VHH binders against Ni-sirohydrochlorin a,c-diamide reductive cyclase complex, component CfbD (cfbD). Designs and how they scored, part 38

Target 1, 370 residues: Ni-sirohydrochlorin a,c-diamide reductive cyclase complex, component CfbD (cfbD), of Methanosarcina acetivorans (q8tjz8)
Amino acid sequence: MTQKEISIIHPRPSSIVAALYTLRDLNVDVAILHGPPGCSFKHARLLEEDGIHVVTTGLDENGFVFGGHDRLVEVINKSIELFNPKILGVVGTCASMIIGEEMHDAVLEANPDIPVIEVEVHAGYHNNTRGVLFALESALDAGIIDRKEFERQEYLLIKATEVEKRFGAASKEYLAPSRGDLKYKVAKRLIELLKEGKKGLVIMNAKKETGYMFADITLAVSEVAAALGKKENLVNMANIDPELGLPRVRQHAQYIMRDFIAHGVEIHEIIGGMDEYPIAGEKVSELIKEKYSDYDFAVITGVPHAIPMENLQHMELISITNGPRQVLPLKEMGHEHVLVEIDLHPKTLGVSEIVESEFGATLREVAKEA
Key: E = the ipSAE of ESMFold2; O = the ipSAE of OpenDDE; V2 = 0.75 times the mean of E and O plus 0.25 times the DockQ between their complexes.

## First folded at step 17 (VHH; framework vhh_brivekimig_d4)

Design x4 (from w1 with S31D; at its last look DockQ between E and O 0.79; V2 from the best seeds 0.80)
Fold by OpenDDE, look of step 17:
Structure x4 (fold): chain B 370 residues (1-370), chain A 123 residues (1-123)
Amino acid sequence: as target 1 above (370 residues)
Amino acid sequence: EVQLVESGGGVVQPGGSLRLSCAASGFTFSDYGMEWVRQAPGKGPEWVSSISGSGGTTLYADSVKGRFTISRDNSKNTLYLQMNSLRPEDTALYYCARGTGYSYGKYPRFDYSSQGTLVTVSS
C-alpha cells in the first residue's frame, strides 16, 4: 500500500543542510558550499560555532550562466591554504545543480593531497535524508568510514524517517508550533510524584549534540530526588554509548557521560548511541517489560515520540522536546505533560559540557521551595 | 579542607609503564566522581579519564583508551591511573580532579584538583 506521501506544507530541513551536518559529524575541517553566498547561511554560521569552517564559492548570476568550475577550484585551493584541513567537504546546491557542471572535475583539477567528500545535493529533495546518504556514500568512497558503519547509518536513517512519518513532524500536513505546558507546573507535579514515593524512569533519548541540554534534565531530576531523599526511586536511562556513531557523535556521548560522572549521576541503562534515537525505544520497552514494569512515571527527553507507548501506558509521562511542532503529536500519543526547550539546538552547538536547560533550572528552583 | 595529593610520576622510556596515585582527604571520597587530567608543555589541559564514585563506571579519552586504566579504592581514599605502553606524546603534568557532584550550575565539572605529577616519556 503506497502510503500516500502527505504533502507537508510547513518548512523542513534541507538536504544541503543535512549534508553539512553529516560532514561535521565526520569531523570535516572545511566544508565548501558550491553556490550563492546566502545558501544555508544560518546553518553555516551555526556550524562554524561547532568548529567546522564553512565557506562558499559565492556563485552569482554570472556564475549561473558561465559556470562555477574555476571558482570552485580557486576556493578549494584557498581553503587548503587558509585552514590546512585534514578532510575537505564540497557540497553542491541548487545553483550547482542547475549549472550542471561536475564538481568532481574541479576537485580533480585542484588535486588536493587530502581526502575530499563530495556531496552532489540540492534542496529539492522531498526527503532530507538524501543529503545525509550522499555524504555518507562519498565518505565511504573516500575510505573515511567503512561499509559496516555506512549500513548502520543507512538503517538508522530509515528508522528515523519512519518515526517522523508516524509520530513526528512529518506525520501531518500541518502542525502548529506550541510552547507546550508550563514548566513550573510540571516541575511541581514531578516533585509531588517524588514526595509521594513514586518510582520513576528518567529516559534520555537525545539526538546528537542536543543531548548536552537534555542531559541537564537528567541531572536536575537526580539532584531534586536526592534532596528529597528519593534518589533510589529513580532509574536513569540514556542513549550515550560512546562506542556508537560517527566520530563527532561518539564524542558527544563521551563528553556527556564524563559530565554525568563528574556530577554524581549514574546511568543505570545505556539504551544506545546518540544516533540511535529512532530505535532506542525498543530497548526501553524491553527493559520496562523485564525490570521496570512497576514504575509509576517517566521523564523522557529528546525524542520522546520514538519510544513505543505499549509499555508506557500505565505511567504518567513527562516529555521534553526541542520541537514545538512535536507537542500535539505527543499529546495525541498520550503524553500527559509535554514541555519544549526553545532554541535548544543552537545552544548546544560548539559545547563540550552539559548546558543548563530551562526546565532543569525551573525544577531546581521549585525544589528549593518544597 | 579538601586535599588531593598525587604521586607516581617520573621518567620512563617509550613502551614503559607508570602507576599514578591520588590521595584524597577532607571529603567523603566515595560520593564523588573523579578524573585525571593532563597538560603537556605548550598545550591546554586534556581530559584523560573519569571514574564514578562507586567505581562502577569508567571512561577514557580516545588517546589513552586501551593503554590506561583508572581505578579507585574507596576504603583508602585513593584514585589510581595505570599507564601502560607509554608514548612520548603522553608526556605531561598529570593531576587528579574531583567532580563537583550535585553542584551543577555553580561550579565547573570539577571543583578541586591536585598540583600534579610530572610524567616524562623519552628515549
Scores: ipSAE 0.855, ipTM 0.948, lowest interface PAE 0.5, mean pLDDT 93
Fold by ESMFold2, look of step 17:
Structure x4 (fold): chain B 370 residues (1-370), chain A 123 residues (1-123)
Amino acid sequence: as target 1 above (370 residues)
Amino acid sequence: EVQLVESGGGVVQPGGSLRLSCAASGFTFSDYGMEWVRQAPGKGPEWVSSISGSGGTTLYADSVKGRFTISRDNSKNTLYLQMNSLRPEDTALYYCARGTGYSYGKYPRFDYSSQGTLVTVSS
């Protein structure tokens, strides 16, 4: 009941959409939707901006029953001819006990010389967890990921769910959206802390591609600290291990670290991969206890509610989230300042470089006058 | 004035090796991260590798990882790219680039680049 109530208040993507985004993270070049035309239209456009060709077999219900096999073979062959993919995905978009046999038979007949991930997503499943798992199971069966990586992804999905139920958007029956504290005032406070010689942690704990925007805050704080002669008072932590995660997730980490190098910003502590945001907070807490307990403030970006408060309670916390419903929970946890970066997903999908954040821009502007 | 001058390009057989050098002048070399970038015929620029100012952090594009090694000698103001196990697909104009440093929201990741040296891998 409570899960159903939360679902109604907080919109969630379908299992089909979740499967498509998982295929993107696996670097699938072409995703074929086997079923009626127009399904997932809005999300297909977003995936195409991220380099994925999404096509459909275009069947009505009767055509699916009688001609779906032949049509799917045609679309597979044409997709290979037109796009020359390295990995092909086929996603079933209707509920049928034989849809998997039809899809598999068509793939066998087409016999492509590339890996094919076949995902059966039944219309009766309403949550994105099932879509992610279906895609990962199919990738495991196709040999694209090994058992160790599959189990790691399954574990991370469980931990992400736990974090959101305990501290996130799913932690209450209703959470009103908010834009948080005024960015100008928080920027002024941050500059004041730096001018006073306070020691700060800048912690990026970002979800995958959202890091392209949150990393700009790391850049901006470093730039302003350097202009004030205070760059040595900062320690940067980030979950950008480029060796962890599905291929696209590793690519995001790689590009963000490349950009930190290019902008001369050191990341002193790598706290995990970009899929490890649900658990990277334990390493943050351990590092603070062992090495940074004397620090005065922290700037925390991405998923700040995943970081345990045990070793942060003595610090002044400036937290930046992309979840407008996260403001109240973060304030209740003890985060003194909470800011929201709006429209983050549209701004970060399809990019391969750090993009300017609203808070980063504000901080830079306020610093020019200080 | 900032100058980056590369050398070491040429024609090699598949499986061969080349070492590219990039001599830097007009700035404090150790203060800047550096990159190698390549541009194959008919394609846009492709990031190849990056190295931090101290040399302590290196990164590689997946297409070259395990085959190429970026390094720097800050006492000689020189950046290097050791390219082993070369493939025809590595044929490109290679150039080095200086990271822009603190750009204050102006996001080209590099602000100066060399002219480029051609690497041709053919048999």
Scores: ipSAE 0.757, ipTM 0.927, lowest interface PAE 0.9, mean pLDDT 86
ESMFold2 (binder alone), look of step 17: mean pLDDT 81; pTM 0.813

Design x5 (from w1 with G99S; at its last look DockQ between E and O 0.52; V2 from the best seeds 0.00; counts 0 for: pae E 8.5 > 2)
Fold by OpenDDE, look of step 17:
Structure x5 (fold): chain B 370 residues (1-370), chain A 123 residues (1-123)
Amino acid sequence: as target 1 above (370 residues)
Amino acid sequence: EVQLVESGGGVVQPGGSLRLSCAASGFTFSSYGMEWVRQAPGKGPEWVSSISGSGGTTLYADSVKGRFTISRDNSKNTLYLQMNSLRPEDTALYYCARSTGYSYGKYPRFDYSSQGTLVTVSS
């Protein structure tokens, strides 16, 4: 039964952008967008803050007609000269697709002495995961990743897509953005639960660098619990295995773990890597069945909708997401409290330490009055 | 007064081993995470390893993973770094630091560090 692909009418990330972020995760030094200067401008700027140089061939109407080959060669050479990259990425666009020239020909002509990840991609794909896959395939070909990691990533992408289609932003034709519940109100409730001596799970299921802010919530809950003499009532879970993921992803996990150690916060259960947010819920479910079936509430950060509800139904759920469109789906799933950290992703680009969250800050302040 | 005093540095051949020690005083040692940081000539500081207050959690930089081991003896207020299979690129001044957690830009990641002990790996 060909599941009729729901026509989604709200904006979604492009495959071009997905490719760029993948290159970042592979620690590419320079990414060349072969297209017009405005293509993926906002994300390019964000990525620059994260340490990757993003340059463009600056194709215009003339380039569309006469080709962009020479310009690409020029920009490759210039990029090498300016930045001395260890790894170079070249990413196609809708423009390059239309032109129809092979980017590989330009790379061959430039003949760089460094690995080049070539990503023939455009924004017209229905599934943004194509950008990721193309980048990974090219990386595999270049010997930057091995087959095992490629297959792992491919599997995770499939799982991520499933989650989004079922419970995420791709689950409906249209999802209205929401700011969620009031942080103050939810903070108060959380404190009440702690004061009552309730047992809670603090589950971080974060996607890559977003973990830097979601980790603050883990910290804040621990701090407040400690202040109330209820630290033992909490079990921390996090998908921060530093051994899993592409190089940058592993680095994020490492840095976050370093900060947890520094703040005296113990992670009792590691539930996966920071790229395993689609499947981390399986581990959570197993753990709950085995060890934590008597717990009363859960604070879930990152991708709460990836956590299966089968073993969470008896718990009061406090979920924190960075997606305003995720509020309604979470509520429909049975999450009683749903909070949104606005602009979380841009705030976590280029950082190497835990970033204070609004909810964390709120929780700390409310606790002072308690 | 908080004091951190490191020892154990020296010159070793590639493939050799060293054990660094850091004696802590002036604070409740077991209540704080500790770190080793190194700085090579002409380079910025590089995080090497971290250990929780209880010693139950350890973390390593990729560059030293499998070769270095961080440990602590809370009864002796001492932090250790066992360095095996040393390489020339491990040459650096090694610092012991008390981790206080990054306070969202308000405070440094660590509040106290040692003066450093020089480790030189050369043939």
Scores: ipSAE 0.576, ipTM 0.840, lowest interface PAE 1.0, mean pLDDT 92
Fold by ESMFold2, look of step 17:
Structure x5 (fold): chain B 370 residues (1-370), chain A 123 residues (1-123)
Amino acid sequence: as target 1 above (370 residues)
Amino acid sequence: EVQLVESGGGVVQPGGSLRLSCAASGFTFSSYGMEWVRQAPGKGPEWVSSISGSGGTTLYADSVKGRFTISRDNSKNTLYLQMNSLRPEDTALYYCARSTGYSYGKYPRFDYSSQGTLVTVSS
C-alpha cells in the first residue's frame, strides 16, 4: 500500500516560537533569549502583550563567542530586579553550539531564588511539536511539572498531530486561505433556525486563549435565543475543565467559566480541558448519541474538525474556526456553514475575560432587526 | 424589590467550620448565577465563589479551593457557602450577590448584594 507523504508548505511557527508559547503556558514571567540575532523575535511583541517579558542578551557573533556568560548573568540579575518574576526562562537560540553549558554556568553564578527553565533550541528540523517538547522536557527537569503531566501533554500533542494530518492543515500539500461564508447570511440563518423552534447544540472546542473569543459566540447565541424566548432549545458544551492543563491553560478555563456564570449562560456539558481539543470530540459524540440525537443544528467553535461526524450527520452545522486554511477541509467533512475569525490571536493575547468576536457582534446586530 | 439576606456568620477557631446562608426574594432565583464575595477590614472586595443558576457549575478562588463549597437550593431560594478548615486570613465580611444576566459580551460582575455577615477566625 502506497504510503502518503505530504510536504507542508503553509506558514508554521518555528520551534523557538513554540517553545516560548509553552513557557507562557507554564506561567513563565520573563524569557531571556540568549545567543546571536536571527531567532524568531517577530512574536516577542505579541507575547509581551500577554504578560511575558521577552528580553535578549543582545549578542552579536563575536560577543556570543567571547562574552556571553557575563552578559547572561547581567541580564538574569537585571530581569529579576526589574520584573520580579516567579519563574524565569532562559532559551538558547543556537543549538549547534555549546550554549547549554554556558547558560547553566551563568544561571548557577546568578543563583536566582526562583525556578529557572533552561531551554536549548537545537539546530535541525524546525517543527512546532519539537519546540513544545523541548520546553516541556526542560520544565520537567526543572521540577515545574511532574512526569504524569509531561506524559499527558506528549499524548495530547500526538493526538493534535493526528487530527491535523487527517482533517486539518497537514491533510493536503497546500490549502488556500479563505474567509469562509458570509457572517451576515449565516447569522440570519441561525436566527431563522431559532425562530422555527429548532433545537441546537453550541459546542466550544477551543484551545488556550483563543477560547476567550470563541466563548463570545456561545454568549451571543445564548443571548439571542433568550431574546427570542428559545433559551431552553440550546445545549452548551465546552472544553473548559478548570482542573486540566498547564497553569495558564487552567486559568483561561477558569476565567471563561467565571464569565459564563456572570452572564447567566449555563454550560450543560464539560467535554474536557482546553488542551484536550484533539480528543474532546469523543465525549461530544457519546453525549450526542446518548442524550441529544434529536437536535437539529450545531454551532461548533474552535477546532470543529476534531469532532467526529458520525452523530452529527443529520444536523445543520455552523462551524467557526480561526484557521483560514481550514475552510476547505471542513466543507469536505460536511460542515454546511464555515466562518473564520481571522485576527483572533492578537485580540486574545493578554486578555483575562471573554472578548467580542466578529460573528458574535454580527449575530447581535442582526438580532436587533428581529 | 430584589432582596438578599445572609446569615450564619460568627466567631470560630482556626480549623473550624461555618455555613453561610443567603435567602433570595423578588426575582426568579433559578434564572441567575450567584456569588459570594468577602471584604477583610481595610481591604478591597475579594471574589470567593460563583455558582450557575442550575447549580451545575461552580467556581472558586484559589485561596478557598478545596475548603469552601458553594451550593444552592432553588426550591428554597437559598444560596449556601460551606466553609471548612477556616484560617485567620478568612476573617472578613461575607456577602452574597446576584450575577447580572446577559450583556453585550463584556463581563458584568453583579447588580445586587446583601449587607454582609461577619466571619471571624481567631484562636
Scores: ipSAE 0.012, ipTM 0.517, lowest interface PAE 8.5, mean pLDDT 82
ESMFold2 (binder alone), look of step 17: mean pLDDT 82; pTM 0.815

Design x6 (from w1 with G105D; at its last look DockQ between E and O 0.56; V2 from the best seeds 0.72)
Fold by OpenDDE, look of step 17:
Order: C-alpha cells, then sequence, then structure tokens
Structure x6 (fold): chain B 370 residues (1-370), chain A 123 residues (1-123)
C-alpha cells in the first residue's frame, strides 16, 4: 500500500535554500543563484551574515526567453574577481530549470581555476532534502568530500526525513503555529524540581548553528542548579562532537564546546555530532537505560521530537524548540512543557559564541527571586 | 588577586618538544575552564586548546590536534601544554587564560591573561 504521501499545505523549506545552506556547510565562499534577483532573497541575506557571499544572475523575462548562459558566465567571472573564492557554488532555480540550459556549459566556458559545486535544483521537489543531496553529490564529484562522508550525510538525511514525517512538521497536513507554554511558568517549575532535589537530564539535540542558542539553556540550567546547590543533580548531554559533520558543522560544535568549557559547564555525555540530531536519541535512550533510569525530569533542547519516548515516559519533560509548529506534535508525544524560542535560527547565523536564549534569561531571572 | 604565570617557553628545532606550564593563583582553580592561546608575530590571537575544570573534557584547534596535549593538575593549580612535533608555524607567544564562567554582559571567554611565554621553532 503506497503510503499516500500526506499533502502538506503549510509552507516548508525550499530545496534551493537547502542547497545554499549545504554549500555554506561546505565552506563555499561564493554561491551563485542562477535565477531571478528575488529568488531565496531572505535566506540569501541571512547566509551573507554567516560569511558566504550570495550573488544572483538576475534573470528576467528576457533571460527566460533567450537564455541565461552568458549572464551566468559573466557572474562567475565577476564573482571570482570580486571575492577570490576558494570554492564556488552555482545553484539552479526554477527559472534555470525552465530555461533548460546546462549550467555546466557556463562553468566550462568560464573555466574557473577553483572547484565549483554545481547544484541543479528547483523549488518544486516534494522533499527539500533533494537540494542537500544534489549539493553533496556535486561536492563529492569535485573531491571536496569523500564517499564515506557522503554516505553518512545521506543516511542522516533519510533519518531526518523519517523523524519529520513521524513527529515533525511533515507529520500532518496542517500544523498551526504556537508560542508554546509560558517561559516564566516553566522556569518556576524547573526551579521547583531542582529545589526538591530531583535528578535531571539536560539534553541538547541541536541542529547545526541553532546550537549556539540552545546551548544557553544548558548553561542557564547549570547556573541555576549551582546557585541552588544542586549542580550534582544534573547530567548534561549534547550532540556536540567536533569530529563529526561537514566543515562548518564541526566548527559550530567546536565553538560551542569551547564556550561550555569557558563557562565552567561540563558535558557529561556526547551523544553525537551536530548533524546527527535525527539519531542522537538512540544514544540518549541507551544512556538512560544504562545509567540514568532513575532520573526524574529532562530538559530537551533543539529537536526534542527526535528523542524516543520509550525511556522518557516516566520523566517530566521540558522541551524547547525553535519551531512553532512543533508544539502540538511534542504535546501529543507526551512532553508536558513545550517552549518555543522564536526566530532562533536567524539569531544564530554568523555567530561564533553562545547566544542568550529567552528561556535561559527567564530562568536566570526567576532564580534570583527564588 | 588572580594571577596566571606561564613558563616553559624557549627555542627548539623543528620536530622538537616543549612543555609549557601555567601557575594559577587567587581563585579556585578547579572551578574554571582554562585555555591556551597563542599570538604569532604580526598575527592576531589564535586559540590553541581548552580544558574543563575537572580535566574531563579537552578541545584542540585543528592546527595542533594530534601534536599538543592540554592537561591540568588541580592539586598544584597548574595548567600544562605538552607540545610535540613542533613546527615553525607554532612560533608564538603562548598565553594561559581563565574562562570567565557565565558573564553574558561582556561575552569575554576569558577574563585574565598573563604575559605569556615565547616559543620559537627554528632550524
Amino acid sequence: as target 1 above (370 residues)
Amino acid sequence: EVQLVESGGGVVQPGGSLRLSCAASGFTFSSYGMEWVRQAPGKGPEWVSSISGSGGTTLYADSVKGRFTISRDNSKNTLYLQMNSLRPEDTALYYCARGTGYSYDKYPRFDYSSQGTLVTVSS
């Protein structure tokens, strides 16, 4: 029975955008969007804040009819001249798809003396993971990544898709956005748990750069626990292995770990890389069974819905996500407290240090009154 | 008063080894993460390595990974950096720094630095 793919009617990330972010993760210096000037504009701007130059061929109606080959060649050459990139990315769009020219021909004509990652992609794919895969395939061909890493990434993408279909934003036809529970109330509850001497797991399962803000919650909980003399009641877990992932992803992990050290926070359990958020829950479950079955509550940040509930059922759960549409699924899963860090992702682009979260700040303030 | 005093620098040939020490005083040493940072002539500061208060977690820059080892003896209030397989590019003034703990207002990762110890790698 071909599981009829649920028709999702709420907006989802574009494959074009996914490709761009993948290029960023590969430390591409310049990404050229071969399309109209407005294509992926918002994300292009965000990526610029993260240190990648995003330029466009600026295709218009004339380009749609007469082709965009010459313009692409021109922009490739101009990009090289302006930015002297080590790696160049060229990303297709719906426009380039419609035009039907091979982007590769333009790259050949321009003949850059640097690796070029060519991504033939459009926004019409059902799964945004296609953008990621196309980028990775091209990177593999260019010798920027090896087969082992490619296969690893492919596996993770499959797992991520499974998680999203089962428990995430792809789990229903429509998910209404929610602000979640009040941060103040949840902060009070967390403090109460600590005061009562309850044992807690603080689990960061963050996706890439989002970890910069989710890490603040780990910090805040430790700080408050310490202030209450209950620091020993907490075990910190994080998917922050600096040896796993594409170059930028590894860098994020390294920077966050460095900050944890600088802030005096010990991560007791490394549960994976920052790109392994789809499978980090497996490690968490194992750890709970082996070492932490008697703990009373868990604070879970990042992608809480990727953590299997089997070993969490007996715990009071406080989950923090950056997706407003994730609130309902988490509640349905049995997460008692669900918080949303609004606009977390844009706030973590281009940073190299932990960024204060609203919940972290709230928790600190509430603790002062306790 | 918080004090950090580095020692152990010197001149070595490529492929040689040095062990740096940082003596800490004026604070509860085991409560703070520590870092080594270096600054080469004409370049900005470069992070080298970090270690948690307990010593349970260590972190290295890619440039020194596999060659350098950070460690600490909390009973002696001393931080160490074992440097093996030294290269000319490792030539720098090496600083010991204390993590600030949580100080959101100023985001300095470190609040104290010392005068440093000079490491020169030359043939």
Scores: ipSAE 0.876, ipTM 0.956, lowest interface PAE 0.5, mean pLDDT 93
Fold by ESMFold2, look of step 17:
Structure x6 (fold): chain B 370 residues (1-370), chain A 123 residues (1-123)
Amino acid sequence: as target 1 above (370 residues)
Amino acid sequence: EVQLVESGGGVVQPGGSLRLSCAASGFTFSSYGMEWVRQAPGKGPEWVSSISGSGGTTLYADSVKGRFTISRDNSKNTLYLQMNSLRPEDTALYYCARGTGYSYDKYPRFDYSSQGTLVTVSS
């Protein structure tokens, strides 16, 4: 059959990949991929760097139909023997009833003495919220999370989808990528604002592990302000509540706050957990209205388009995103300066400390010359 | 010139308590965040706890939360770690470290550390 011309769509992670990252966030030690091979291999390597073992049953279609049960039992037993996991994930890469029953029967036969999260994910689903929900539902059924946390995660996924449809790259059918404004020019402008005695908000609204790089911008701005004798002109806000989120998400917040303490940077306002970026902007907006309405500029990192504009309208905005396709929507919203950290995602997986950003490095370099 | 000298280690039974001290000199103590780090035999360093320069913010690794308390006395230039309900897995060399502070070189996380004091928890 002749393929029709396909419209240009924005790239999205598959539901299988989203499920795997959710299992990582739940601190699953070993994830077994059961079923035909797919396009998830590159993410498996990155997940290994983050401390999760990803193994496969290695089935082709023929072996999948006739030998998958015994192979899965074998891989489960070997994985337990080799890695001694605390939590095991088994991910079926086809949503058919046959695969689900085969997986469950194999888990029952292996009879591990640890919790097992059994996830069925249809390979054709391209809505990554479905993959996250599949993994979370399975974790709830396995008793790994309680219903309160499941409902919280479900709510946050709905809010994240709303933000992206309204203000994100997904709000348009097609957006060309952009590298944003020149980092050196924005760095010069930021230093000028500080030298003029302007008061600024530094707002980190980051998604999970991306915060390891966006937090470097908070460090750099604070360091430069301190060197200029202007530390008191800044208020730092960040969504790094260490008590909110799935276990790995809480760990990210803990490590980032640990690093802020080590570098002498105070966070004056905790605006939520690192999974609360879709809704933390409401707290930011209320804080500005009540306490910071006389501030002159804001540096907003992570997901700046999730911050309501009504209390930011009078400020000069310097916004840093990791989405090249987010530049135009942010400009249209009224963000005057928009910067992009292009290579953020691969550099933040598997780390346990703040990593240097391009803008942070640029700001520090320009400040030494000033 | 920066000096960090720890004390208070020893042998204790499971369920017991110890208090570690870290005396600081050669810098303005209250301007720096401080942390405790431990290293079990044959393992790499493990972050235990952090405290801001003012003492207003404290953080703990999950493995010690609820059992250990970090504190500081800026008038005495001394950092403390109160360790309660000790377990055999807490056996390690414990040392204190000074955060790098405001600098353009943000790595490593700390710039000075003490030599360490041994804590042994055994029946």
Scores: ipSAE 0.678, ipTM 0.897, lowest interface PAE 1.4, mean pLDDT 85
ESMFold2 (binder alone), look of step 17: mean pLDDT 81; pTM 0.805

